# Ledger of designs, part 13: VHH binders against Putative glutathione-dependent formaldehyde-activating enzyme

Target 1, 157 residues: Putative glutathione-dependent formaldehyde-activating enzyme, of Halomonas elongata (e1vbt6)
Amino acid sequence: MLLEGSCHCGAVRFRVVSPHPYPFNRCYCSICRKTAGGGGYAINLSGDADTLVVHGAEHTSIYQAEIDGLTSPGERHFCSRCASALWVFDPRWPELVHPFASAIDSDLPRPPERVHLMLENKPDWVEIESREQDRCFAGYPDESIAEWHARLGLEEG
Key: E = the ipSAE of ESMFold2; O = the ipSAE of OpenDDE; V2 = 0.75 times the mean of E and O plus 0.25 times the DockQ between their complexes.

## First folded at step 8 (VHH; framework vhh_7uia_1)

Design m02 (from k01 with S103Y; at its last look DockQ between E and O 0.76; V2 from the best seeds 0.00; counts 0 for: pae E 2.03 > 2, grease 24.6 > 24.2, SAP .72 > .668)
Fold by ESMFold2, look of step 8:
Structure m02 (fold): chain B 157 residues (1-157), chain A 122 residues (1-122)
Amino acid sequence: as target 1 above (157 residues)
Amino acid sequence: QLQLVETGGGLVKPGGSLRLSCVVSGFTFSDYAMAWVRQAPGKELEWVSSISSSGRSTYYEDSVKGRFTISTDNAKNTLYLQMSSLKPEDTAVYYCARSPLYYYGSKPFDYWGQGTQVTVSS
C-alpha cells in the first residue's frame, strides 16, 4: 500500500510504498524513545526505500546517534521547522526505509501481531501494553521482517 | 554454497590507490545490496560503503566520501571498492558483506568474506 505522511507544520510531506506496513515495531530504546516517542516508545514501519518520494526535503534534518564510540550510519530524518520525527534510513539496509507511524496520515491497518523491542532500555514508568499474540524482545527481534510476513501468511495475501 | 572472496589488498604509501574486488557465488548477485566493512587494528567493525541491488544508489561513510567509489559488475558477480587518496587511518582489514533484504536484528550483514588487508604506511 501507498503510505502518505507529513510533519505537523506541513513543510515536509512524503510517500512510500509498503506492501505490508507492519509489524508495528514498538521500539523502547533510548534513541527511539527520546527522538520520536512521547509515550516511552516509537512505532516504526517498513517501506521500500526506492519508492520514497519527499516534498519539502530542504526542511528535513538528520540525526545520527553515537553507539559504542562510533557514529551510527542510521539516519533519523525529522522536520527542521517543527521537529516531527519522520523516518529512519540506514544505508546498511539500502533497500529499506522506516517511517514512524506517528508521521503517517494514511489509514493504517491493524497488524495481526505487534513487536515490542529493546525492552531492556524501557524506563520503569512506561507500561508495556502487549497482547497475547505480541512478541516481546529484550533486544532486537530474532526474525527478519520478511520472515515475519512469511510466518503470518502475508506474502500470499 | 555462498562465497564472498576479497582480493586487491596490499601495502601502499599515503596518497596511493588500490582497487578491492569481491567475487561472489551461491546467490543471485543482482538481488542483494552489498557493502564494504573494515576493521582497523584494535577497533570495532566500521561500515564503509553500500550499493543497492540495482546499482543505482551508493552510500559512503563520511571519512571516505570523495575518495572511495563502490561499484558492481553483474556480468562478473563482482563488487568493487576503488580507493584513492589513501591515508594511514584507512589501514584495516576490508570485508565485503551482503546486506539482507529486510532488517535483521542488530546484524546489518548476513554473509561476509574472509577479508583483505590494506596497509597505508608512510
Scores: ipSAE 0.487, ipTM 0.806, lowest interface PAE 2.0, mean pLDDT 84
Fold by OpenDDE, look of step 8:
Structure m02 (fold): chain B 157 residues (1-157), chain A 122 residues (1-122)
Amino acid sequence: as target 1 above (157 residues)
Amino acid sequence: QLQLVETGGGLVKPGGSLRLSCVVSGFTFSDYAMAWVRQAPGKELEWVSSISSSGRSTYYEDSVKGRFTISTDNAKNTLYLQMSSLKPEDTAVYYCARSPLYYYGSKPFDYWGQGTQVTVSS
């Protein structure tokens, strides 16, 4: 699936091909929550990094979070004008890019089940809106975004 | 049986060079992104460099940019790390590592070699 996204102010637009476009992955970690998830979580997608095309790159900035006293190699790309979170690229997984669902303008499919991860880092005020088929994890889930799609037969060509 | 075997480490003077090699077996080398990571005594594991499965894209941590070069030879199933202008702070065990599919927040690599010691000292 071709994903098209943009920042709120329109300074940055991007597209990326995603074989794993379902917005099922809700991360409640402090980084995602504070930088990309006003409701208590951010939703991470997965796409093919080689297909990423960015317009208005000069208006993008990168945030690298401090984790356990070290700067993470993960690059959180955001619009320098409107602060919209756009995507994460981590050179440790150089073939993947992870757009935030919030930046995507394309119609995304509704996931049949969702994953709530990093719940140990969730503030008390954030309620977990979990359906019966949803999976919850105190930390990271036991399957990748790709594996989730594969398990459910939802991979896109 | 999957195996990663690092070689090329050793003792070198500051400013010197070393070339690390990692021979891969047990999986299709060209299907995976590969990485070098290092661990110094008493320090956390540190990502050093990655290369895409195609070899077209390379990435480096800031401290080694301009000094280290990652590359592959698919015909030999071998990953390389050319290190130049070595510094004492580069002293560490260097590991060749395979990059799996993305696990959000999980360990970035699923298989490692035994490592090779690099010591930079006067």
Scores: ipSAE 0.689, ipTM 0.878, lowest interface PAE 0.6, mean pLDDT 94
ESMFold2 (binder alone), look of step 8: mean pLDDT 83; pTM 0.840

Design m03 (from k06 with A33T; at its last look DockQ between E and O 0.69; V2 from the best seeds 0.00; counts 0 for: pae E 3.8 > 2)
Fold by OpenDDE, look of step 8:
Structure m03 (fold): chain B 157 residues (1-157), chain A 121 residues (1-121)
Amino acid sequence: as target 1 above (157 residues)
Amino acid sequence: QLQLVETGGGLVKPGGSLRLSCVVSGFTFSDYTMAWVRQAPGKELEWVSSISSSGRSTYYEDSVKGRFTISTDNAKNTLYLQMSSLKPEDTAVYYCARSPLYSYSKPFDYWGQGTQVTVSS
């Protein structure tokens, strides 16, 4: 499906085609939590990087987190005006772009199950609101966003 | 049988050039993201460069931008890394690696044996 997103102040708008649009992936890592998920986690989507169109790119900035003393190649794009987290692009997986669900204006489908990942990095105060069918992982999950969609037969396009 | 075989490493002086090659067998470039990674003694594995499955897009870590060029020759099933203006800090074992498409949670799943690059006066 076509995802349309924007920052809060409206300086940045974007669209991207996503074969894997379900907002099921809740990341509790410190980077996602602090930069894109005030409630304790951020929700990462997946889209086709070649289809990404950005308006107001001059108002975007990139944050690359330091992990274990090294700068991550992952680029966390955000609005320089309102600080809205927008998407992640990682050149190690150049076919993908990962919009944050929080930036998406399009109606997103409800996932039948959710994934809670990076729980080993979750602060104690953050409560995991998991359903019976949800899956929880201390680190990264055993399947990618694409594989999750494939397993459940929810791939689009 | 899946295989990646790196060649082209060696000893060069600062400012010199090397061209690394990686011959691939058992799969095709169009099905994977191809990359070069490197590891220096006592350091962590470092991503250097990637080329998209289509071959249309290339990406580099900041320290090698403008100096390194990644490319493929599909007819030869070969991945290349042209390195110029080499610096001592480029000294490392360089590995050719593939990554499954659309799988952010999956690391590189196959690697070569690596080729040693040493930049020294």
Scores: ipSAE 0.777, ipTM 0.906, lowest interface PAE 0.5, mean pLDDT 95
Fold by ESMFold2, look of step 8:
Structure m03 (fold): chain B 157 residues (1-157), chain A 121 residues (1-121)
Amino acid sequence: as target 1 above (157 residues)
Amino acid sequence: QLQLVETGGGLVKPGGSLRLSCVVSGFTFSDYTMAWVRQAPGKELEWVSSISSSGRSTYYEDSVKGRFTISTDNAKNTLYLQMSSLKPEDTAVYYCARSPLYSYSKPFDYWGQGTQVTVSS
């Protein structure tokens, strides 16, 4: 499906094809929480990086977190005018781009389950609002997005 | 039998060049992101370079940009890392690695035994 997103001020708009837009990854790590998380987590989607089209790219900036003194290759793209978090691109996985659900203007489908990750970094005041079928991880999940889709019968072709 | 076999390491003087090769068997090359990772003495594993499954997009960590080139030869099931302008800081064991497509949170699931690169006068 085609995802359409934007920053709050309208200076940046983007489109990306997402054949597999879910799982909706609720990431509780301190980076996601501080840069994109109004409720203690950010919701990361998935899309095909080769299909990303950005309008107003001169108004985007990139943040790369430092973790234990090391700069992560992961790129957090945001609007330089209004600070809206827009997407994550990590060159270690160049086929993927991860728009934040908060930036998406088009309708999103309802996933059959959700993923909660990086729970070891969750501050005490944040409560996990999980459903029975949701998967929870202290760190990173143990299956790829493609494996997740295959397990749940979501391959369309 | 799944195998990733790295070769081409060795001892080289600063400013020199090496070409690392990784021969792959037991899986379809285009179903995975391929990468080079290295571990210097006493340090954690460090991502060096990735190539998209299509072979058209390449990415490099900052310290090797402009000096290293990742490529593939699908006919030979081989991943390459051309290393030029080598520095003592490049001394490490180099591993080729794979990651499933559409994975951003799972680390690489297979890599070889590595090949030693030593840059010393």
Scores: ipSAE 0.262, ipTM 0.669, lowest interface PAE 3.8, mean pLDDT 83
ESMFold2 (binder alone), look of step 8: mean pLDDT 83; pTM 0.842

Design m04 (from k06 with S105K; at its last look DockQ between E and O 0.69; V2 from the best seeds 0.00; counts 0 for: pae O 2.1 > 2)
Fold by OpenDDE, look of step 8:
Structure m04 (fold): chain B 157 residues (1-157), chain A 121 residues (1-121)
Amino acid sequence: as target 1 above (157 residues)
Amino acid sequence: QLQLVETGGGLVKPGGSLRLSCVVSGFTFSDYAMAWVRQAPGKELEWVSSISSSGRSTYYEDSVKGRFTISTDNAKNTLYLQMSSLKPEDTAVYYCARSPLYSYKKPFDYWGQGTQVTVSS
């Protein structure tokens, strides 16, 4: 699936091909929550990094979070004008880029089940809106985004 | 049987150079992104560099940018790390690692025995 996204102000637009386009992955960690998820979580997608095309790259900035006293190699790309979170790229997994669902303008499919991860870092005020078939994890889930799609037979391409 | 074998480590003076090699067997080298990681005594495993499966994209941690170069020879199923302007803080055991698809639990699924790099005057 071709994903098209943009920042709120329109300074940055991007597209990326995603074989794993379902917005099922809700991360409640402090990084995702504070930088890309005002409601308590951010939703991370997965796409093919080699297909990423960016317009208005000069208006993008990168944030690298400090985790346990170390700077994460993960690059959180955002618009320097409107602060919209756009995507995450981690050099440790160079084949992938992870757009935030919030930046995607294309119609995304509805996931049959969702994953709520990093719940141990969730503030008390954030309510988990989980369905019966949803999966919840205190930390990281036992499936990658790709594995989730594979398990459910939802891979695109 | 899947195997990664690192070689090329050694003792070098600050400012010196080393070239690490990683010979891969048991899987198709070009199907996977590859990485170099290192671990110094008493420190955690540190990502150093990655190269995409196609070899078109290379990435480096900030501390080694401009000094280290990652490359591949698909015909030889070999991953390389050319290290120049070496510093004492580069001292570590260096591992080549296979990068699977994104996984929270397994950043890398296979790596070799490692090769020791020591930078000392």
Scores: ipSAE 0.082, ipTM 0.585, lowest interface PAE 2.1, mean pLDDT 91
Fold by ESMFold2, look of step 8:
Structure m04 (fold): chain B 157 residues (1-157), chain A 121 residues (1-121)
Amino acid sequence: as target 1 above (157 residues)
Amino acid sequence: QLQLVETGGGLVKPGGSLRLSCVVSGFTFSDYAMAWVRQAPGKELEWVSSISSSGRSTYYEDSVKGRFTISTDNAKNTLYLQMSSLKPEDTAVYYCARSPLYSYKKPFDYWGQGTQVTVSS
């Protein structure tokens, strides 16, 4: 599906094809929480990096977190004017880009379950709004997005 | 049986060049993005470069941009790293690694045994 997104001030607009848009990953890691997740988590989507089209790219800035004394190659793109978190690109997965659901203007479908990951970094005040169908992980999930789609009958190819 | 085997390391003077090779077996090489990662003595692993499964997109860590070139030869199931203008700070064990395609899993799921590169006068 085609995802269309923007920053709040309108200086940056983008679109991306998401052949594997599910699950909508609620990431509770401190980086996602502090840079994009005012409710205690960020929702990371998946998109095909080759299809990303950006208008107003001169108004984007990139943040790369320091993890254990090393700068992560992961690039968190945000609007330099209004601070809206837009997408993550990490060259260690060069074929993927991860828009934040918070930046998406087009309607997003609701997946049959949600994934909650990096719960080891969640502060105590954040409640996990887990439904019976949801899956929760202290760190990274034990199932790929493709495996998740196959298990639930959501094939994207 | 999945294998990644690096060769081409050695001792070289500053300013010199080396070409690393990684021969891959046990999976369809052209289906996966690949990377080079290095570890200097007593240091953490550091991502160096990656290449998309198609070979069309390449990415480099800032300190190696313009000096290193990643490439593939799908007919030989081989990943390459051409290193030039080598500096003492490039001294490390270099590993080839496979990138997972559709996952929020850790960045690399398989690694070779590594090849030593030493840059010293």
Scores: ipSAE 0.495, ipTM 0.806, lowest interface PAE 2.1, mean pLDDT 85
ESMFold2 (binder alone), look of step 8: mean pLDDT 82; pTM 0.832

Design m05 (from k06 with Y104W; at its last look DockQ between E and O 0.74; V2 from the best seeds 0.48)
Fold by ESMFold2, look of step 8:
Structure m05 (fold): chain B 157 residues (1-157), chain A 121 residues (1-121)
Amino acid sequence: as target 1 above (157 residues)
Amino acid sequence: QLQLVETGGGLVKPGGSLRLSCVVSGFTFSDYAMAWVRQAPGKELEWVSSISSSGRSTYYEDSVKGRFTISTDNAKNTLYLQMSSLKPEDTAVYYCARSPLYSWSKPFDYWGQGTQVTVSS
């Protein structure tokens, strides 16, 4: 599925092809929470890095987190004018780019279940809105984005 | 049986060069991105360089950019790291690693046993 996204002020627009377009996860880790998650979590989608096209790229900036005293190679791209979080690129997964669901303008499909991950990093004031079908993990889940889509018959060929 | 075997390490003087090789078997090499990761004595693992499965996109951590070159030879199922202008800070065990196909797992799912690179005068 072709995803189209933008920052709030309109200075940056982008498109990317995603075989896994369902916004199924809520990641509560401190980096996601603080950089892209006003409600205590963020949702990263997955897309094919070779298909990413950006308009207004001169208005983007990159943040690389420091983890245990080391700079992470993960690049968090955001609009330099309005601060909208746009996508993550991490060269350790060079085939992938991870747009934030919050930046996507295309209609995203509604997930039939959700995954709540990194709950050990969730601040106490954040409520998990977990439903019966949802899955919860203190750390990483036991399946990938692609496995989740395949298990539920949601892959787009 | 998945196997990643590194060779080419050794002792070199500062300013010298080495080429590391990693021969891969047990999976379709052209389907996966590959990486080099190093660990200096008493330090954490550090990602060094990655190459896409097509070989067209390469990435380097800042301290090696312009000095190291990652490449592949798909016909030989081999990953390379050409290291030049070596510094004492490059002293480490260098591992060949396979990048997983999807995110939210550990960044690398299979590793070689490593090859020692020592840079000293």
Scores: ipSAE 0.587, ipTM 0.845, lowest interface PAE 1.5, mean pLDDT 87
Fold by OpenDDE, look of step 8:
Structure m05 (fold): chain B 157 residues (1-157), chain A 121 residues (1-121)
Amino acid sequence: as target 1 above (157 residues)
Amino acid sequence: QLQLVETGGGLVKPGGSLRLSCVVSGFTFSDYAMAWVRQAPGKELEWVSSISSSGRSTYYEDSVKGRFTISTDNAKNTLYLQMSSLKPEDTAVYYCARSPLYSWSKPFDYWGQGTQVTVSS
C-alpha cells in the first residue's frame, strides 16, 4: 500500500510503500506519548525505507531521545514549523521506516486487533481502551509489525 | 548452523587504521542488513554502523562518521569495517551482527564472538 502523509502546516509531504499498513500498534512509552501521542500513545506503522520520498525536507528536524543516559540512534523526524511527528527511522533497522499514523493522509485499514505496548511506561491517567482481542504488553510485544500482519494474513504487496 | 566470525582486530596507535572482516555462514547474506556494534569495558553496547541488504545504504554513529566505512562483498559473504584515524575512545570489542528481517523490537538477532580493537599510544 502506498502511504501518503504530511505535516499539519503542509510544509512537509511524504510517501512510502508499506506492506504493513495497519495502524494497530499503540506505543505508550514516554517518547511516543510526549512527542507524537497527546492522547497517551502514538501509533507506529511500518514501511519500506527505500521507497520513502519526502517533499519539503528542509522543514524537517530530527529528535534523538536519550535513553538510560545514551543517545538513541533512532531518528524521530518532525516538522520544524508545526511540530507534527512524521516518522521514525532507526539505522539499526535500515530497511524500515516507521511513519506515525497521525501523519498519514491515506485511508488506513481498520485493524481487527490492536497491540498496546510499553504499558509499564504509561501514566496512570492514560486509560487503555482495549478490546477483548487486543494484546497488551508491559514492554515490547513478542511479534514485530510484520509478524503481526503475517499472523493475521494482512500483508499487502 | 548460522555463524558470524569477526577478524582483523588488534593494537594500533592513535591515527592508525584497521580493517575488520566478518565472514557469514548459515544464511543468505544478501537478504539481510548487517551491522557493526562495539562494547568497551564497563560501557554499554554501542551501535557503530549498518548497511542495507542491497549495500546501497550505509549509516554511522556520529562519533565515527568520516572515519569508518562499512561495506560488503556478497560473493565472499563478508562484511567489512574500514577504520581510519582511530582514537583511544574507539577501543572496544567489535561485533558483527545481523539485523533481523522486518524486526521492530530487536535490532540484531545473531552476533559473532567479536574482535578486540585497542587504540593506544
Scores: ipSAE 0.707, ipTM 0.881, lowest interface PAE 0.6, mean pLDDT 94
ESMFold2 (binder alone), look of step 8: mean pLDDT 82; pTM 0.830
ESMFold2, look of step 9: ipSAE 0.487; ipTM 0.798
ESMFold2 (binder alone), look of step 9: mean pLDDT 82; pTM 0.829
OpenDDE, look of step 9: ipSAE 0.294; ipTM 0.719

Design m06 (from k06 with L101R; at its last look DockQ between E and O 0.41; V2 from the best seeds 0.00; counts 0 for: pae E 2.5 > 2)
Fold by OpenDDE, look of step 10:
Structure m06 (fold): chain B 157 residues (1-157), chain A 121 residues (1-121)
Amino acid sequence: as target 1 above (157 residues)
Amino acid sequence: QLQLVETGGGLVKPGGSLRLSCVVSGFTFSDYAMAWVRQAPGKELEWVSSISSSGRSTYYEDSVKGRFTISTDNAKNTLYLQMSSLKPEDTAVYYCARSPRYSYSKPFDYWGQGTQVTVSS
């Protein structure tokens, strides 16, 4: 599936091919929550890194979080004008890019089940809106975004 | 019988060069992204560089940009790390590692035994 996205002000537009487009993955970690999820979580998608095309790249900035006293190689790309979170790229996973669902303008499919991850980092005021079929994890899930799609037979392309 | 074997480490003076090699076996080399990581005494494991499965994209840690070059030879099933302008802070055991395309918390699933690089005057 071809995903098209943009920042709120329109200075940045992008597209990426995603065989795993379902917005099922809700991350409650402090980084995602504070930078891309004002409601308590951010939703990370997965796409093929070598298909990423960006227009208005001069209006993008990169944030690399400090984790356990070290700067993470993970790059959180955002619009320098409107502060919209756009995607995460980590060179340790060079084949993947992770657009935030909030930046996607294309119609995204409704996931049959959701994953709530990094719940040990969730503040008390954030309530988990979990359905019966949803899965919850204190840390990282036991399957990747790709494996989730494969398990449910939802891979695109 | 998957195996990664690093060679090329040694003792060099500051400003010197080394070329590390990693020969792989037991899997289709061109199907996987590969990486170099290093660990210095008393320090945490540090990612150094990655190369995509196609070999067209390369990435580097900031401290080694402009000095290190990662590359592959698919015909030889070999990963390389050309190191130049070496500094004492580059001293570490260097490991080659395989990067699965899809993973969550673990960027690397197989490692070599490592090769020692020592930069000292």
Scores: ipSAE 0.858, ipTM 0.935, lowest interface PAE 0.5, mean pLDDT 95
Fold by ESMFold2, look of step 8:
Structure m06 (fold): chain B 157 residues (1-157), chain A 121 residues (1-121)
Amino acid sequence: as target 1 above (157 residues)
Amino acid sequence: QLQLVETGGGLVKPGGSLRLSCVVSGFTFSDYAMAWVRQAPGKELEWVSSISSSGRSTYYEDSVKGRFTISTDNAKNTLYLQMSSLKPEDTAVYYCARSPRYSYSKPFDYWGQGTQVTVSS
């Protein structure tokens, strides 16, 4: 499906094709929490990097986290005017871009289950709002999006 | 079965050049993005360079930009890293790695055995 998103002030707008807009990846790592996660996590979607189109790109800035003294190649794009977190691009996954669900204006489908990852970095005050079918991981998940869709009978989007 | 085999490492003087190769089998090479990752003695793994499955987009970490060139030859199922202007800091084991097509994974799902690059004197 085509996802359309924007920052709050309207200076940046974008669109991206996402064949698999779910599961919603709730990432609890300190970087996601501090840069995009007012509830203690950020919701990362997945999209095809080749289809990303940005209007107002001169109003975007990029943050790259430092990990053990090395700059992470992951690029966190945000609006320089209103600070809205927009998407992540990481060249270690050059085919993918990860818009934040909070920036999406299109109607998003409700996933049958959610994925919670990086729980080892979750602060105590953050509650995991999990349902019975949700998957929880201390670090990265142990199945691909394709395997997730096959397990749940969601081979179409 | 699935294999990634690196060759082309060796000893080279500072300012020299090497070309690393990674021959791939067991999957459709043109369907996956590929990367080079290195580990210097006593250091963490460091991403070096990536290339999209189409071969049209390439990415480099800052310290190698302008000196290293990643490329592919789909007819030979081979990933390359052309290394020029080598520095002692480039001394490491270099691994060929496959980028997964799916966002639910660690950065790399399959690795080669590595090839040693030593830049000395």
Scores: ipSAE 0.535, ipTM 0.825, lowest interface PAE 1.7, mean pLDDT 85
ESMFold2 (binder alone), look of step 8: mean pLDDT 83; pTM 0.847
OpenDDE, look of step 8: ipSAE 0.788; ipTM 0.904
ESMFold2, look of step 9: ipSAE 0.496; ipTM 0.798
ESMFold2 (binder alone), look of step 9: mean pLDDT 83; pTM 0.846
OpenDDE, look of step 9: ipSAE 0.845; ipTM 0.931
ESMFold2, look of step 10: ipSAE 0.313; ipTM 0.672
ESMFold2 (binder alone), look of step 10: mean pLDDT 82; pTM 0.838

## First folded at step 9 (VHH; framework vhh_7uia_1)

Design n01 (from m05 with L101R; at its last look DockQ between E and O 0.75; V2 from the best seeds 0.69)
Fold by ESMFold2, look of step 9:
Structure n01 (fold): chain B 157 residues (1-157), chain A 121 residues (1-121)
Amino acid sequence: as target 1 above (157 residues)
Amino acid sequence: QLQLVETGGGLVKPGGSLRLSCVVSGFTFSDYAMAWVRQAPGKELEWVSSISSSGRSTYYEDSVKGRFTISTDNAKNTLYLQMSSLKPEDTAVYYCARSPRYSWSKPFDYWGQGTQVTVSS
């Protein structure tokens, strides 16, 4: 599906094709939490990097975290005018881009289960709002987005 | 079985050049983005460069931009890293790695054995 997103002030608008817009990955890592997740996590979607179209790109800025003394290649794109978190691009996955669900204006489907990841980095005050069918991981999930869709029968057109 | 085999490392003086090769088997090479990663003595693994499955997009970490060139030859199932203007801080074991096609879960799902590059007087 085509996802359309924007920052709050309207200076940046974007579109991206997401053949697999879910599972909604609730990432509790400190970078996602501090840069994009006011409630203790960020929701990361997945899209085809080659399809990303950005209007107002001159109003975007990039943050790259430092991890173990090295600058991470992961690029967190945000609006320089209103600070809205927009998407993550990491050249270690050069064919993927990860828009934040918070920036998406299109109607997003409701997945039958959610994924909660990087829980080892969750601070104690953050509560996991999970349902019985949700999957929880201390670190990275053990399935790809495509495998998740196949397991749950979500590849229907 | 999936295999990634690096060659082309060696000892070179500062300012010199080397070309690393990585021959792959066990998967359709043109379907996957590929990368070079290195580990210097006593250091963590460091991403160096990536290339998209089409070969059209290339990316480099800041310290190697303008000095290293990543490329592929799909007919030979081979990934290359052309290194020039080598510096002592480029001394490391260099690994080729495959980027996951549809996964955000890990940066790389398969790795080679590595090839040693030593830049020294």
Scores: ipSAE 0.515, ipTM 0.811, lowest interface PAE 1.8, mean pLDDT 84
Fold by OpenDDE, look of step 9:
Structure n01 (fold): chain B 157 residues (1-157), chain A 121 residues (1-121)
Amino acid sequence: as target 1 above (157 residues)
Amino acid sequence: QLQLVETGGGLVKPGGSLRLSCVVSGFTFSDYAMAWVRQAPGKELEWVSSISSSGRSTYYEDSVKGRFTISTDNAKNTLYLQMSSLKPEDTAVYYCARSPRYSWSKPFDYWGQGTQVTVSS
């Protein structure tokens, strides 16, 4: 489906085609939590990087986290005016872009099950609100965002 | 069987040039993004460059921008890395790697044996 997103102040708008639009992936890592997840986690979507169109790119900034003393190639794009987290792009995965669900204005479908990942980096105050069908992982899950959609027959053209 | 075979490494003086090649087999080359990564002695694996499956998009680590060029020849199932203005800091084993289409945690799923690049005066 076509995802349309924007920052809170409206300076930045974007669209991207996503065959995997379900907002099921909850990341509790310190980077996602601190920069894009005030409630304790951020929700990462997956889209086709080649289809990303950005309006107001001059109002975007990039944050690259330092991990274990090294600067990550991962680019966390955000609005320089209102600080809204927009998407993650990592050149190591050049085919993919990962919008944050919080930036998406299009109606997103409700996932039948959710994934809670990077729980080893979750602070104690953050409670895992998991449902019976939800899956929990200390680190990264074995299943990709695409594979999750495929397994459940939820892929969209 | 999937296979990636790097060649073109060697000893070169600072400011010199090398062209690395990676011949792939066992999969449809044009369906996958490809990458070069390197590892120097005692250092962590470092991403160097990636190219999209279509070849339209290329990306580089900051330290090699303007000096390295990644490219492909689909007819030859070959990935290239043209290196110029080489520096001693570029000394490493260089690997070509395949990028999976969909992944969140694993940027590369298959690797070659690597080729040694040494830059020294």
Scores: ipSAE 0.820, ipTM 0.921, lowest interface PAE 0.5, mean pLDDT 95
ESMFold2 (binder alone), look of step 9: mean pLDDT 82; pTM 0.836

